# Miniprotein binders against Uncharacterized protein AF_1993: the designs that were tried, part 8

Target 1, 103 residues: Uncharacterized protein AF_1993, of Archaeoglobus fulgidus (o28286)
Amino acid sequence: NYYYEANYDKELVAYDEGVFNDRVHFTSELLGPGTYRIIAGGTGIVEDIEIIDRSGNVVAKHEDTTNLLYGSSNSFVVRVNYAPPNPGEEYEATIEIYRYVEK
Below, E stands for the ipSAE of ESMFold2; O stands for the ipSAE of OpenDDE; V2 stands for 0.75 times the mean of E and O plus 0.25 times the DockQ between their complexes.

## First folded at step 9 (miniprotein)

Design r1 (from m37 with I50L; at its last look DockQ between E and O 0.87; V2 from the best seeds 0.79)
Fold by OpenDDE base, look of step 9:
Structure r1 (fold): chain B 103 residues (1-103), chain A 93 residues (1-93)
Amino acid sequence: as target 1 above (103 residues)
Amino acid sequence: SKVRITIKIEADSPEEALKLLEEILKFALELARKLGITVRYRIKIEDGTLEIEIFVEAEDPEVAREFAKKIEQLAREIADQMGVKVEITIEVE
């Protein structure tokens, strides 16, 4: 988005990638308060993006997006669940998490 | 108690819409800090559509309700000042 790009920098706080043939998940480190862009990509199926609070409780599940703009006043963990497009099929899974930092 | 506040913003320019969003979010975060509660949010920016979903969690349902009311009030006030249209929905989850 132009406004965000103009007024914020995106700081990469998490990145991972791999090739898998079964369900896997990526769990981020604890992210501090702020606004983040969570991008789940690859050739696999992104089942959902889970938001986990500091107590370990899943407080939100987002199944409708692979590019999530999400934030919190408190620290949280992101978990992205991937699945093969077909059973046992090899696929690539990627995750990028950016934190928006005001310029 | 969990309350979801959905604010859909319609403005003549994306910049105005985003400015309003930022003001709402700023206020929400400040209020949350003041009340000692957690606020989560999801922002949807699509062609012609700007939406923010604010999720407030509080042990006291009244706190969550009052928080939501204050957010709604502020959003409407700023929107009016800016000449922006907002649609606000508050739901208890």
Scores: ipSAE 0.807, ipTM 0.914, lowest interface PAE 0.4, mean pLDDT 92
Fold by ESMFold2, look of step 9:
Structure r1 (fold): chain B 103 residues (1-103), chain A 93 residues (1-93)
Amino acid sequence: as target 1 above (103 residues)
Amino acid sequence: SKVRITIKIEADSPEEALKLLEEILKFALELARKLGITVRYRIKIEDGTLEIEIFVEAEDPEVAREFAKKIEQLAREIADQMGVKVEITIEVE
């Protein structure tokens, strides 16, 4: 969304990419409180984006988007689950996580 | 106790909708801090609509319920002042 950024800048806090042929997970470092944009991409299937609390519990699972705008008043971890588009097919998986800060 | 508050904002401009959302979120975060509870949220932006889902979990069910009531009250008050439409759903889980 271009309109949310009218009042905020984005700081890249996590980036990763790789080439795979099986299901894989990407897991972030512990993120502090705040509002984040989580963008999962590549040529494979993004099955879901999970939010994990400090105790290790999955507190949210998002299966309906690859571009998630999410926040918390507490620390959390992001985990993204990928799958090949066809069994055994090689694919690229990417993850970008930005933190919004005041301009 | 878990409560989910869904606020759908239908405004004439995205900037107007975002202004309402930011006021709601600012209030929610400050109230959560004062009550010592965790709040989580997801923001969805579609053509002409902006939606925020606020998730609150508190040990005391009355705290979670009162939090949700205060958020709803604020959201409706500001929406009325701005002349925008909101749809608010509160779900206890």
Scores: ipSAE 0.720, ipTM 0.879, lowest interface PAE 0.9, mean pLDDT 89
ESMFold2 (binder alone), look of step 9: mean pLDDT 82; pTM 0.799

Design r2 (from m37 with I50F; at its last look DockQ between E and O 0.88; V2 from the best seeds 0.81)
Fold by OpenDDE base, look of step 9:
Structure r2 (fold): chain B 103 residues (1-103), chain A 93 residues (1-93)
Amino acid sequence: as target 1 above (103 residues)
Amino acid sequence: SKVRITIKIEADSPEEALKLLEEILKFALELARKLGITVRYRIKIEDGTFEIEIFVEAEDPEVAREFAKKIEQLAREIADQMGVKVEITIEVE
């Protein structure tokens, strides 16, 4: 986002990509407190973006976006669930996670 | 207890809206630290729309409630000072 980018720098903290033909998920490493941009892309369906706390509990599910600006005062894990557009159809899944840092 | 505070900001300029959003978030994080609770948040910035959803979790429902009240209070105070409009919704999840 332009306005946020104007005041913050982005630091790439996670990136992955692959080609799949069934449901898969990406699970990030433990992210420290802060604000992150989570971008789930590709040709597959992004079912949801899950936020998992340090205890392993899913504390949030975001199904309405593939570009999520999210943060926490505590450490957390991001899990993105992908699915093929059609059963067995090959698709690409990409994930980018950026941490915002004040300029 | 989980409480969600949604703050929608309407300002004359995007810069003012963003400033208010950042002040609210800063306060929320500081307060959370003081109370020893975890705060999560989602920021939605689109053309003409500035919104922050703050999720507070506390074992004591009263703590969550007080947290939400303080955030609302601060948001309104700063908004008034800046001449910005805010719509605040508090929901218990």
Scores: ipSAE 0.843, ipTM 0.926, lowest interface PAE 0.4, mean pLDDT 93
Fold by ESMFold2, look of step 9:
Structure r2 (fold): chain B 103 residues (1-103), chain A 93 residues (1-93)
Amino acid sequence: as target 1 above (103 residues)
Amino acid sequence: SKVRITIKIEADSPEEALKLLEEILKFALELARKLGITVRYRIKIEDGTFEIEIFVEAEDPEVAREFAKKIEQLAREIADQMGVKVEITIEVE
């Protein structure tokens, strides 16, 4: 959303790319409180974006988007689950995580 | 105890919707800090509507319910002042 972006700058806090042919996941470092944009992509299937609390519990799963705007008043970890489009098929997986900061 | 507050904002302009969303979030974060509880949120922007889902976890169910009530009250008051329509759903686990 352009209107949300107009009021904030984004700081890249995580980025990764890879080529795979099996199920894999990306797990972020512990992120501090704040508002984040989490963009999962590539040529495979992004099955979900999970939010994990400091204790290691999965507290949320988002299966309906690959471009998630999410935040917390506490620290959390992002985990993204990827799958091949067909069994054994090679695919690219990407992840970008930005923290929003005031201009 | 978990409570989910869903606020769907229907405004004439995206600027009005964003303003209401930011007021709600600012209040929710400050209230959560005061109460010593964790709040999580997801913002969805689709088809010209803004939606915020606010998730509250508290050991005391009464704390979670009062948080939700205060957020709803604020959201409705500001929406009325702005002439913006809101749909608010509160789900308790």
Scores: ipSAE 0.727, ipTM 0.881, lowest interface PAE 0.8, mean pLDDT 89
ESMFold2 (binder alone), look of step 9: mean pLDDT 82; pTM 0.798

Design r3 (from m37 with T38I; at its last look DockQ between E and O 0.91; V2 from the best seeds 0.82)
Fold by ESMFold2, look of step 9:
Structure r3 (fold): chain B 103 residues (1-103), chain A 93 residues (1-93)
Amino acid sequence: as target 1 above (103 residues)
Amino acid sequence: SKVRITIKIEADSPEEALKLLEEILKFALELARKLGIIVRYRIKIEDGTIEIEIFVEAEDPEVAREFAKKIEQLAREIADQMGVKVEITIEVE
């Protein structure tokens, strides 16, 4: 995806990080239509990345990646679900969301 | 009514694969706007292939089906012109 980045600039639209020992969510603000890269990281378990429509319905759930390239013709919210690697274990969680814009 | 269109693009040049992807997305988004339907998509770029899954939601099943067929037709036409290989699957949910 080196070539995808060469044709587009990225604008950081969300960033957060923290240290936790229990299950937590990150939920974005409402994102406008467009193409986004969603990167969930840290030392814990990223259980899924959910796409939520304006009405609050989960319209997609991705359990197979922590680096998702996703887009929509309509507004949506991103929710990332994290869990400790072992019960009560301290872990780091991070989230970065970029919007792709034309160069 | 929901339809999923999966397009797997394999080209000798990542630039060619990306050009085809870009054309497909531009057309899909413009057609969706004209028809007043919602499209969502996921792009996966792996080892010389680009895969895009396009998810269509429309109240009228015929509109969703025709949208999917038009996307497939466009993708195959441009792929043929560019000499790029594509594999396309349409699934109705």
Scores: ipSAE 0.769, ipTM 0.896, lowest interface PAE 0.7, mean pLDDT 90
Fold by OpenDDE base, look of step 9:
Formats: structure tokens, C-alpha cells, sequence
Structure r3 (fold): chain B 103 residues (1-103), chain A 93 residues (1-93)
């Protein structure tokens, strides 16, 4: 996006990857207030992206995207759930979270 | 009480749409701080359209409603000034 690229930098705040053959999840550290790009990738199935509040409650689930632009006025945690394409099938799971920072 | 505000932005210029988005978010965050409530949001930018879903939670339903109304008001005002079209939906969850 031109506007965002022109006015914001993307700061990588979380990254992880691995090869698995069972359901796994990635849970981020506590993210401060702001706007984030959450990208879940790999060859596995991204079941959903969960937003968890500071109290540990799941406040949102996003199943319709693997590239989520999400923000909050408060701190939150991101959990991404992955599953094998087929039972027991080996797959790669990747997660990258960027925070938008004004230039 | 949970309220979801969905704002769909249609503008001739992507820059204008994004500008409006930024103004809405800025105001929303400021208002949230003022009211002592938490605001979450999801942004969808696709093929010349921008959609923002703003989620507000408040113990007092009236606060959530007031917030939503103010956001709608601001969005419409700025959109009018910019000559941008907006579709706004408010839902109580």
C-alpha cells in the first residue's frame, strides 16, 4: 500500500517458523497498542488467528484471512493455530508480525 | 456491551481513502482514551475499497453506543469534506 509505505515503516516484532506433523499454535508475546500486520504462512492449514486480551480471554477469531491487519488501543496477544493439511502430514508453519510505525 | 462499527470507504483516490481511514482511527483511539474504553479494529484494504471494523467494549451500553454514534458522525463529516463515500453499519453484539 502506497500510503502506508510512504508514511509508515513495518517493524518486525515477531517471527517464527517450523516443521510439524500435528496441530500446533504460535502465541506471541504481549503486543502493545498499535496497528499490526499478522501474516501466517507455510504449507499447513491456518485454522484461525486469535486475539487474546490481557486477561487471557479470546476476544476475536479470524478464520477468513492469513494476512490480518489488526490493531488495538490496548495490549494483546496473537495466537495462530495451524494444522496439517492431512492427518499426520508434515507441513511448514510460519508467522510474522509487523508493527506499523509512523515515519 | 460490544458494538461493531463497520465503515466501508469508496474513494476515487486510494490516498484519500487511506487518509480518511487514518482520521477515523485517530479519532477513535483518542475518544477511546477519553472514555476509558478499549477499542480494537480490523482493516481490509482491497482493490480500491477500504473497510474498517471497529470493535468497542464497555461496561455501560450507553458508553458504547455513544462512542459508535460519535465515530459515525465524524466519519460522515470528514467523508463529506473529502468527497468520499462511506457506508456505515453499527451492530450490537
Amino acid sequence: as target 1 above (103 residues)
Amino acid sequence: SKVRITIKIEADSPEEALKLLEEILKFALELARKLGIIVRYRIKIEDGTIEIEIFVEAEDPEVAREFAKKIEQLAREIADQMGVKVEITIEVE
Scores: ipSAE 0.824, ipTM 0.920, lowest interface PAE 0.4, mean pLDDT 92
ESMFold2 (binder alone), look of step 9: mean pLDDT 82; pTM 0.795

Design r4 (from m37 with K19R K26R; at its last look DockQ between E and O 0.90; V2 from the best seeds 0.82)
Fold by OpenDDE base, look of step 9:
Structure r4 (fold): chain B 103 residues (1-103), chain A 93 residues (1-93)
Amino acid sequence: as target 1 above (103 residues)
Amino acid sequence: SKVRITIKIEADSPEEALRLLEEILRFALELARKLGITVRYRIKIEDGTIEIEIFVEAEDPEVAREFAKKIEQLAREIADQMGVKVEITIEVE
């Protein structure tokens, strides 16, 4: 989005990638309050993006997206769950988390 | 108590919609701070429309209700000032 790009910088706060043949998950470090773009990619299946609060409780699950714009007034953890497209099939999983920062 | 506030924004320009979104979020976060509650949100930006889902969590249902009412009020007021259309839904989860 032009407006967002014009008014905000995206700061990469988490990145990981790998090749797997079984279900795996990525768990971010604790993210501070703010708005984040969570991008889960690769050739595997993104089962869901979980939001976990500071107490370790899953407070939200997003199953309908691989590109999530999400924010919180409090700190939270992101967990992305990946699965092979077919049982035992090798796949790539990638995760990028950006924090939006006002210019 | 969990309350979900869904605000769908339709504006003549993406910039206007985004401005309204920013105002809503700014207010929501400030109000959350004042009330000592946690607010989470998901934003969906598509061509011509912006949808924000605000999730408020409070031990006291009245606090959550108050928050939701204030957000709705603010959103409508600003939208009216800007000439932007908003559809607001409040759901108790």
Scores: ipSAE 0.815, ipTM 0.918, lowest interface PAE 0.4, mean pLDDT 92
Fold by ESMFold2, look of step 9:
Structure r4 (fold): chain B 103 residues (1-103), chain A 93 residues (1-93)
Amino acid sequence: as target 1 above (103 residues)
Amino acid sequence: SKVRITIKIEADSPEEALRLLEEILRFALELARKLGITVRYRIKIEDGTIEIEIFVEAEDPEVAREFAKKIEQLAREIADQMGVKVEITIEVE
């Protein structure tokens, strides 16, 4: 992972956080083509990270990670779905999205 | 028509694995641009290995199949030249 980071700079393109006790989602602005790192965090459950195309269709769902390295040759939106760790339990949800640019 | 190509790269060094990844991705993006198709990809980096999943959707199934075949061919050729091991899986949906 060190060598990938050494060849690129990261530009923060989205950040959000909040405190909740029910299911919520965070939705990014439309992102341009490129390679991104998407980091979902907090104290709740990250159920999935979804990729949504410009027409509004979900084209990918990632349920196996909270730190996703993903790219596209076209524009897309990121949506992250969160759930409380236990029904009604208060939790924090965060999202960070970086775009990789050449140094 | 949807195709997924998975390329697992096992190299002696992380730099070799990254170099191969970058050449594959550069080629895939250029070919996609020439064909007017969208490609999406996910990269997984572990100690000593890199896996890239490339997702292609094209209206014409033959275009998607030929894209995947050309990516596989290039990946194997460059891997052989570099002395790097690759495992390639193509799944047609």
Scores: ipSAE 0.777, ipTM 0.896, lowest interface PAE 0.7, mean pLDDT 90
ESMFold2 (binder alone), look of step 9: mean pLDDT 83; pTM 0.801

## First folded at step 10 (miniprotein)

Design v1 (from r4 with T38I; at its last look DockQ between E and O 0.92; V2 from the best seeds 0.82)
Fold by OpenDDE base, look of step 10:
Structure v1 (fold): chain B 103 residues (1-103), chain A 93 residues (1-93)
Amino acid sequence: as target 1 above (103 residues)
Amino acid sequence: SKVRITIKIEADSPEEALRLLEEILRFALELARKLGIIVRYRIKIEDGTIEIEIFVEAEDPEVAREFAKKIEQLAREIADQMGVKVEITIEVE
């Protein structure tokens, strides 16, 4: 969002991409407390974005977006699950995670 | 006890809405620290409106309740000062 971007600086903390033909997932490194923009893209299906706590428990699932603005007072891990549009179909998966810092 | 606080902000300007959002988040994080609880949140920004969902979890349901009530109180107070409309929903799971 333009207005949010206007008031915050963002730093890319994670990026990955690849071509696959089966279900895959991307798991981030441990992210410190803060607000993040999580963008899952490509030609594949983004099944969901999972938030995982330091104990390995899934504490949230977001299935309604591929562009998630999410934050936490504690450290957490992001897992994005991708699937082929059709069984065995080749697809591209991309992930970008940005940390926001108030100006 | 899991509690979700949903705050929908409608302001005359996006800047005002963002300012209120920032105040709410700052307070929420500070209060969470004081209470020794973890807070997570999701932000949705649309043209002229902001929705924030705050997720809090505590062993003592009274702590979660206290947190939610204080957040609601603060949000309403600041909103009144700014002349901004807020809709607040608290859900206990």
Scores: ipSAE 0.817, ipTM 0.918, lowest interface PAE 0.4, mean pLDDT 92
Fold by ESMFold2, look of step 10:
Structure v1 (fold): chain B 103 residues (1-103), chain A 93 residues (1-93)
Amino acid sequence: as target 1 above (103 residues)
Amino acid sequence: SKVRITIKIEADSPEEALRLLEEILRFALELARKLGIIVRYRIKIEDGTIEIEIFVEAEDPEVAREFAKKIEQLAREIADQMGVKVEITIEVE
């Protein structure tokens, strides 16, 4: 993954963070076509990273990673679902979304 | 109609693997534009291996099938020219 980063610049297009004790989701603004790095973090559970089309339909769901390298020929929205590690437990949730541009 | 194309690239160097990935993506995006279809993709990178999953959505299943065939043909042709190994799986829903 070092080589991919060495050949491309990243532009931060979304960042958010917060402290919660219940289920919460982050929903991005509409993102244009391109290749993105989506990093969901914090001390809670990242249940999934969903890709939502402009009509509001979930077109992809990624439950196997918190660091997703994803792209599209059309606009889309990212939604990340978080849960506390234990019922009612306080946790941090973070989201970073970068767009890749060739150097 | 939905088609998933999975291409696993195994190359001697990260640069070779990345170059093949870039060629595949450039072709896929241009073909999608020409056909008026939506393409989405997920990229996984580790230890000299790159895997790309390409998801195609088209109203006409023949269009989706033809897209997948052209991507597979291109990927195999370039991989052969470069001397890199690819594994390609096409799934139709």
Scores: ipSAE 0.765, ipTM 0.895, lowest interface PAE 0.8, mean pLDDT 90
ESMFold2 (binder alone), look of step 10: mean pLDDT 82; pTM 0.798

Design v2 (from r4 with T38I V39I; at its last look DockQ between E and O 0.84; V2 from the best seeds 0.79)
Fold by OpenDDE base, look of step 12:
Structure v2 (fold): chain B 103 residues (1-103), chain A 93 residues (1-93)
Amino acid sequence: as target 1 above (103 residues)
Amino acid sequence: SKVRITIKIEADSPEEALRLLEEILRFALELARKLGIIIRYRIKIEDGTIEIEIFVEAEDPEVAREFAKKIEQLAREIADQMGVKVEITIEVE
């Protein structure tokens, strides 16, 4: 997002990519409090982006976006679930998580 | 008690909207810390408009209510000062 990037620096805190033909998920390391941009891409289907608390509970699911600006006052984990566009079809999955830092 | 606070900001410039967002978020985080509660939030940014959803969970419903009221109050006050339009919705879940 231009507006945020104009006023904040973003640090890449997580990145992964791969080619798959079945459902997979990416689970981030524990992210500290703050505001993050979560970008799920590739040619596969992003089923949802889950927010998981330190106790392992899913506290939020976002199915309406692949570019999520999300934050918390506490530490949390991000899980992104991917699926092939068609059963057994090979696809690429990418994940980028940036932490915003005020300039 | 779970409370969702949705604040929609319409401003003449993205910078003004973002400034209001920053003030709201800073206050929200500080208040959450003081109250000993955890908040989560989602931000949606479009041209001249920003929507922030703040999710609050508190064991004591009074704490959640207090939080929501203070956030609404602050948002409206700052918005008025800036000449920015805000729409605020508070939902108890």
Scores: ipSAE 0.830, ipTM 0.923, lowest interface PAE 0.4, mean pLDDT 92
Fold by ESMFold2, look of step 10:
Structure v2 (fold): chain B 103 residues (1-103), chain A 93 residues (1-93)
Amino acid sequence: as target 1 above (103 residues)
Amino acid sequence: SKVRITIKIEADSPEEALRLLEEILRFALELARKLGIIIRYRIKIEDGTIEIEIFVEAEDPEVAREFAKKIEQLAREIADQMGVKVEITIEVE
């Protein structure tokens, strides 16, 4: 969104991409408190974006978007689950995670 | 105790909506720190409206309710001062 992006700088904190033919997930490093944009992409199916606390518990699961604007007052891990569009079909999966910082 | 606070901000300009969001988040994070609680939030931005869902986890239900009440009070006060419309829903889980 143009207006939100105009008021904040973005710091890329995670990026990955690959080609797969099975279910895979990307798991981030432990992220510090703050506001993040999590963008899951590629040619496969993004099943969900999960938020995991320091103890390993899934505290949120988002199945309704591949572009999530999310934040926390505490540290957390992002996990994105991907599946092939058809059984055994090769697909691309991408993940970008940005941290928003004040100008 | 788990509480969800949903604030939908409708303003004449996206800049006003963003300003109110920033005020709410700044206050919420500071209050959470003072009360010793964890908050998580999801933000949705659409054509001059901003919706924020704040998820509160607190051991004491009264602390979670105090947090939610103070956030609502702040949001309504600043929204009135700015001439911005807000819709606020508080759900206890």
Scores: ipSAE 0.776, ipTM 0.897, lowest interface PAE 0.7, mean pLDDT 90
ESMFold2 (binder alone), look of step 10: mean pLDDT 83; pTM 0.805
OpenDDE base, look of step 10: ipSAE 0.826; ipTM 0.922
ESMFold2, look of step 12: ipSAE 0.720; ipTM 0.880
ESMFold2 (binder alone), look of step 12: mean pLDDT 82; pTM 0.801

Design v3 (from r4 with T38R R40F; at its last look DockQ between E and O 0.76; V2 from the best seeds 0.71)
Fold by OpenDDE base, look of step 10:
Structure v3 (fold): chain B 103 residues (1-103), chain A 93 residues (1-93)
Amino acid sequence: as target 1 above (103 residues)
Amino acid sequence: SKVRITIKIEADSPEEALRLLEEILRFALELARKLGIRVFYRIKIEDGTIEIEIFVEAEDPEVAREFAKKIEQLAREIADQMGVKVEITIEVE
């Protein structure tokens, strides 16, 4: 979104990538309160994005779609689940998490 | 008790929708602190439309309901002032 990009800076807080042939997940470090963009990509299937509270409870699950922002009043963890496009097929999984900061 | 608040914003311009979003989020976060509860949110931004899902984590269901009602009230008030259309749904589990 142009408005958001124009009025906010984004800081990369997490990045990872790899090649896999089975289901895997990326679990972020503890993210502080705020608004984040989570970009999960690659050639694999992004099954869902889980928002997890500090107690380890899954607060919400979301299907990966574009132009989504996630946030919380409290610290939280993000878990992204990936799967091969076909059973046992090699795929690339990528994750980028950006924190938005108002200009 | 889990409470989900869904707010769908429809505005003539993306800027108006985003302004309303920012006001809602600011209020929500502030209120959450005051009530000692945790809130999580997801925002879907499209041209002219914004969808906000707010998930309330509170031990006391009454506090969660209070939060939801206040958010709804604020959203409607600001929307009316701005001439923006909002659809609000509150779900309690």
Scores: ipSAE 0.670, ipTM 0.858, lowest interface PAE 0.4, mean pLDDT 90
Fold by ESMFold2, look of step 10:
Structure v3 (fold): chain B 103 residues (1-103), chain A 93 residues (1-93)
Amino acid sequence: as target 1 above (103 residues)
Amino acid sequence: SKVRITIKIEADSPEEALRLLEEILRFALELARKLGIRVFYRIKIEDGTIEIEIFVEAEDPEVAREFAKKIEQLAREIADQMGVKVEITIEVE
């Protein structure tokens, strides 16, 4: 991973955080073509990271990571689904999205 | 039509693996633009290996299959030139 970053600069394109007690979604702005690092975090559960095309179709669903390196030849939207760690428990949810650009 | 191409790159150095990844992506994105098809990809970087999953959707199944074959051919050709090992799996819907 360090070697990928050594060859590319990272540009922060989205950041958000909040405190919740129920299931919530974060939905990004439309991201242009390119390679992105998507980092979902906080004290709650990150259930999945979904990739949505320009037409609104879910084209991918990632349940196996909260730190996703993903890209496309087309524009897409990122949606992250969060849940409380215990029913009704207050939790923090965070999202960071970086675009990689060639050095 | 949907095709998934999985390329596992094992190189002597992470720099070599990254170079091959860059060549594959450059070609794939350029070919996708020319064929008017959409490509999505996921990259996994672990100890000494890079794995890329390329997901292609095309209206014509023949175009999707041709895209996958060209990517596989390119990846193997460049890997041979660089002395890098690759494992390639193509899954067609």
Scores: ipSAE 0.731, ipTM 0.882, lowest interface PAE 0.9, mean pLDDT 89
ESMFold2 (binder alone), look of step 10: mean pLDDT 82; pTM 0.801

Design v4 (from r4 with F55Y; at its last look DockQ between E and O 0.93; V2 from the best seeds 0.82)
Fold by OpenDDE base, look of step 10:
Structure v4 (fold): chain B 103 residues (1-103), chain A 93 residues (1-93)
Amino acid sequence: as target 1 above (103 residues)
Amino acid sequence: SKVRITIKIEADSPEEALRLLEEILRFALELARKLGITVRYRIKIEDGTIEIEIYVEAEDPEVAREFAKKIEQLAREIADQMGVKVEITIEVE
């Protein structure tokens, strides 16, 4: 969103990409408290974006988006699960995570 | 005890909506710190409307309830001052 971007600076804190033909997942490093934009892309299917607490528990699953604006008062890990469009089909998976900082 | 607070903001300008969002989040995070609890949130922004879902967990259900009520109170007060419309839903899980 333009207006949100206009009021915040964002810093890329995680990026990865690859080509796969089976189900894979990306797991971020531990992210500190704050607001993040999580963008999962590519030609594969993004099954969900999971939020994992410091104890390793999945505290949230987001299946309705590939562009998630999410925050927490505590540290957390992001896990994005990808799948091939069809069984064994080659696909590209990309992940970008940005930290927002209020101007 | 898990509580989800959903706040939908409708303002005359996106700037006003964002300002209210920022105030709510700032207060929520501060209150969470004071209460020693973790707060998570998801933000959805679409064409002049903002929806924020705030998730709070506490061992004591009274703490979670108190948090939710204070957030609701603050949101309504600021919204009234700004002339912004808010719809607030609190769900206990």
Scores: ipSAE 0.819, ipTM 0.919, lowest interface PAE 0.4, mean pLDDT 92
Fold by ESMFold2, look of step 10:
Structure v4 (fold): chain B 103 residues (1-103), chain A 93 residues (1-93)
Amino acid sequence: as target 1 above (103 residues)
Amino acid sequence: SKVRITIKIEADSPEEALRLLEEILRFALELARKLGITVRYRIKIEDGTIEIEIYVEAEDPEVAREFAKKIEQLAREIADQMGVKVEITIEVE
């Protein structure tokens, strides 16, 4: 995946981190059209990464990755759902979202 | 109407695979703009293989299908020109 990074610059458009002991979610601001990398991290469980249209409908749900390369010709919102690795266990959650632009 | 176009690009180098991906996306985004439809996509990159899943939603099923066929046609033409192998699947939901 290094070669994709070499051909494009990326701009950090969202970052958050925290420590939790319950289920939480991160919901981004409305993102404009474009190609994005969404990285969900930390020590908790990332249950899914959801794509939400501007009307509030979930249009995609990704349960198979914590490092999603996704794009749209329209605006959308990213929501990441986190859970503790064990009930009540304290965990870290992080989210980074980058937008790719031509070099 | 919802259509999914899956294009798996198998190239000798990541640079060739990226070039084909870029051409496909450029065309898809411009065509979507002209047709007034929304296109969404997911890109998977692994060891010189690129897979792109393109999702189209249009009120008129013929618009979605025509979009998919034009993308397939472009992808195959450029892949042949570059000597790159592609596997293309079109699914209607």
Scores: ipSAE 0.735, ipTM 0.885, lowest interface PAE 0.8, mean pLDDT 89
ESMFold2 (binder alone), look of step 10: mean pLDDT 82; pTM 0.798

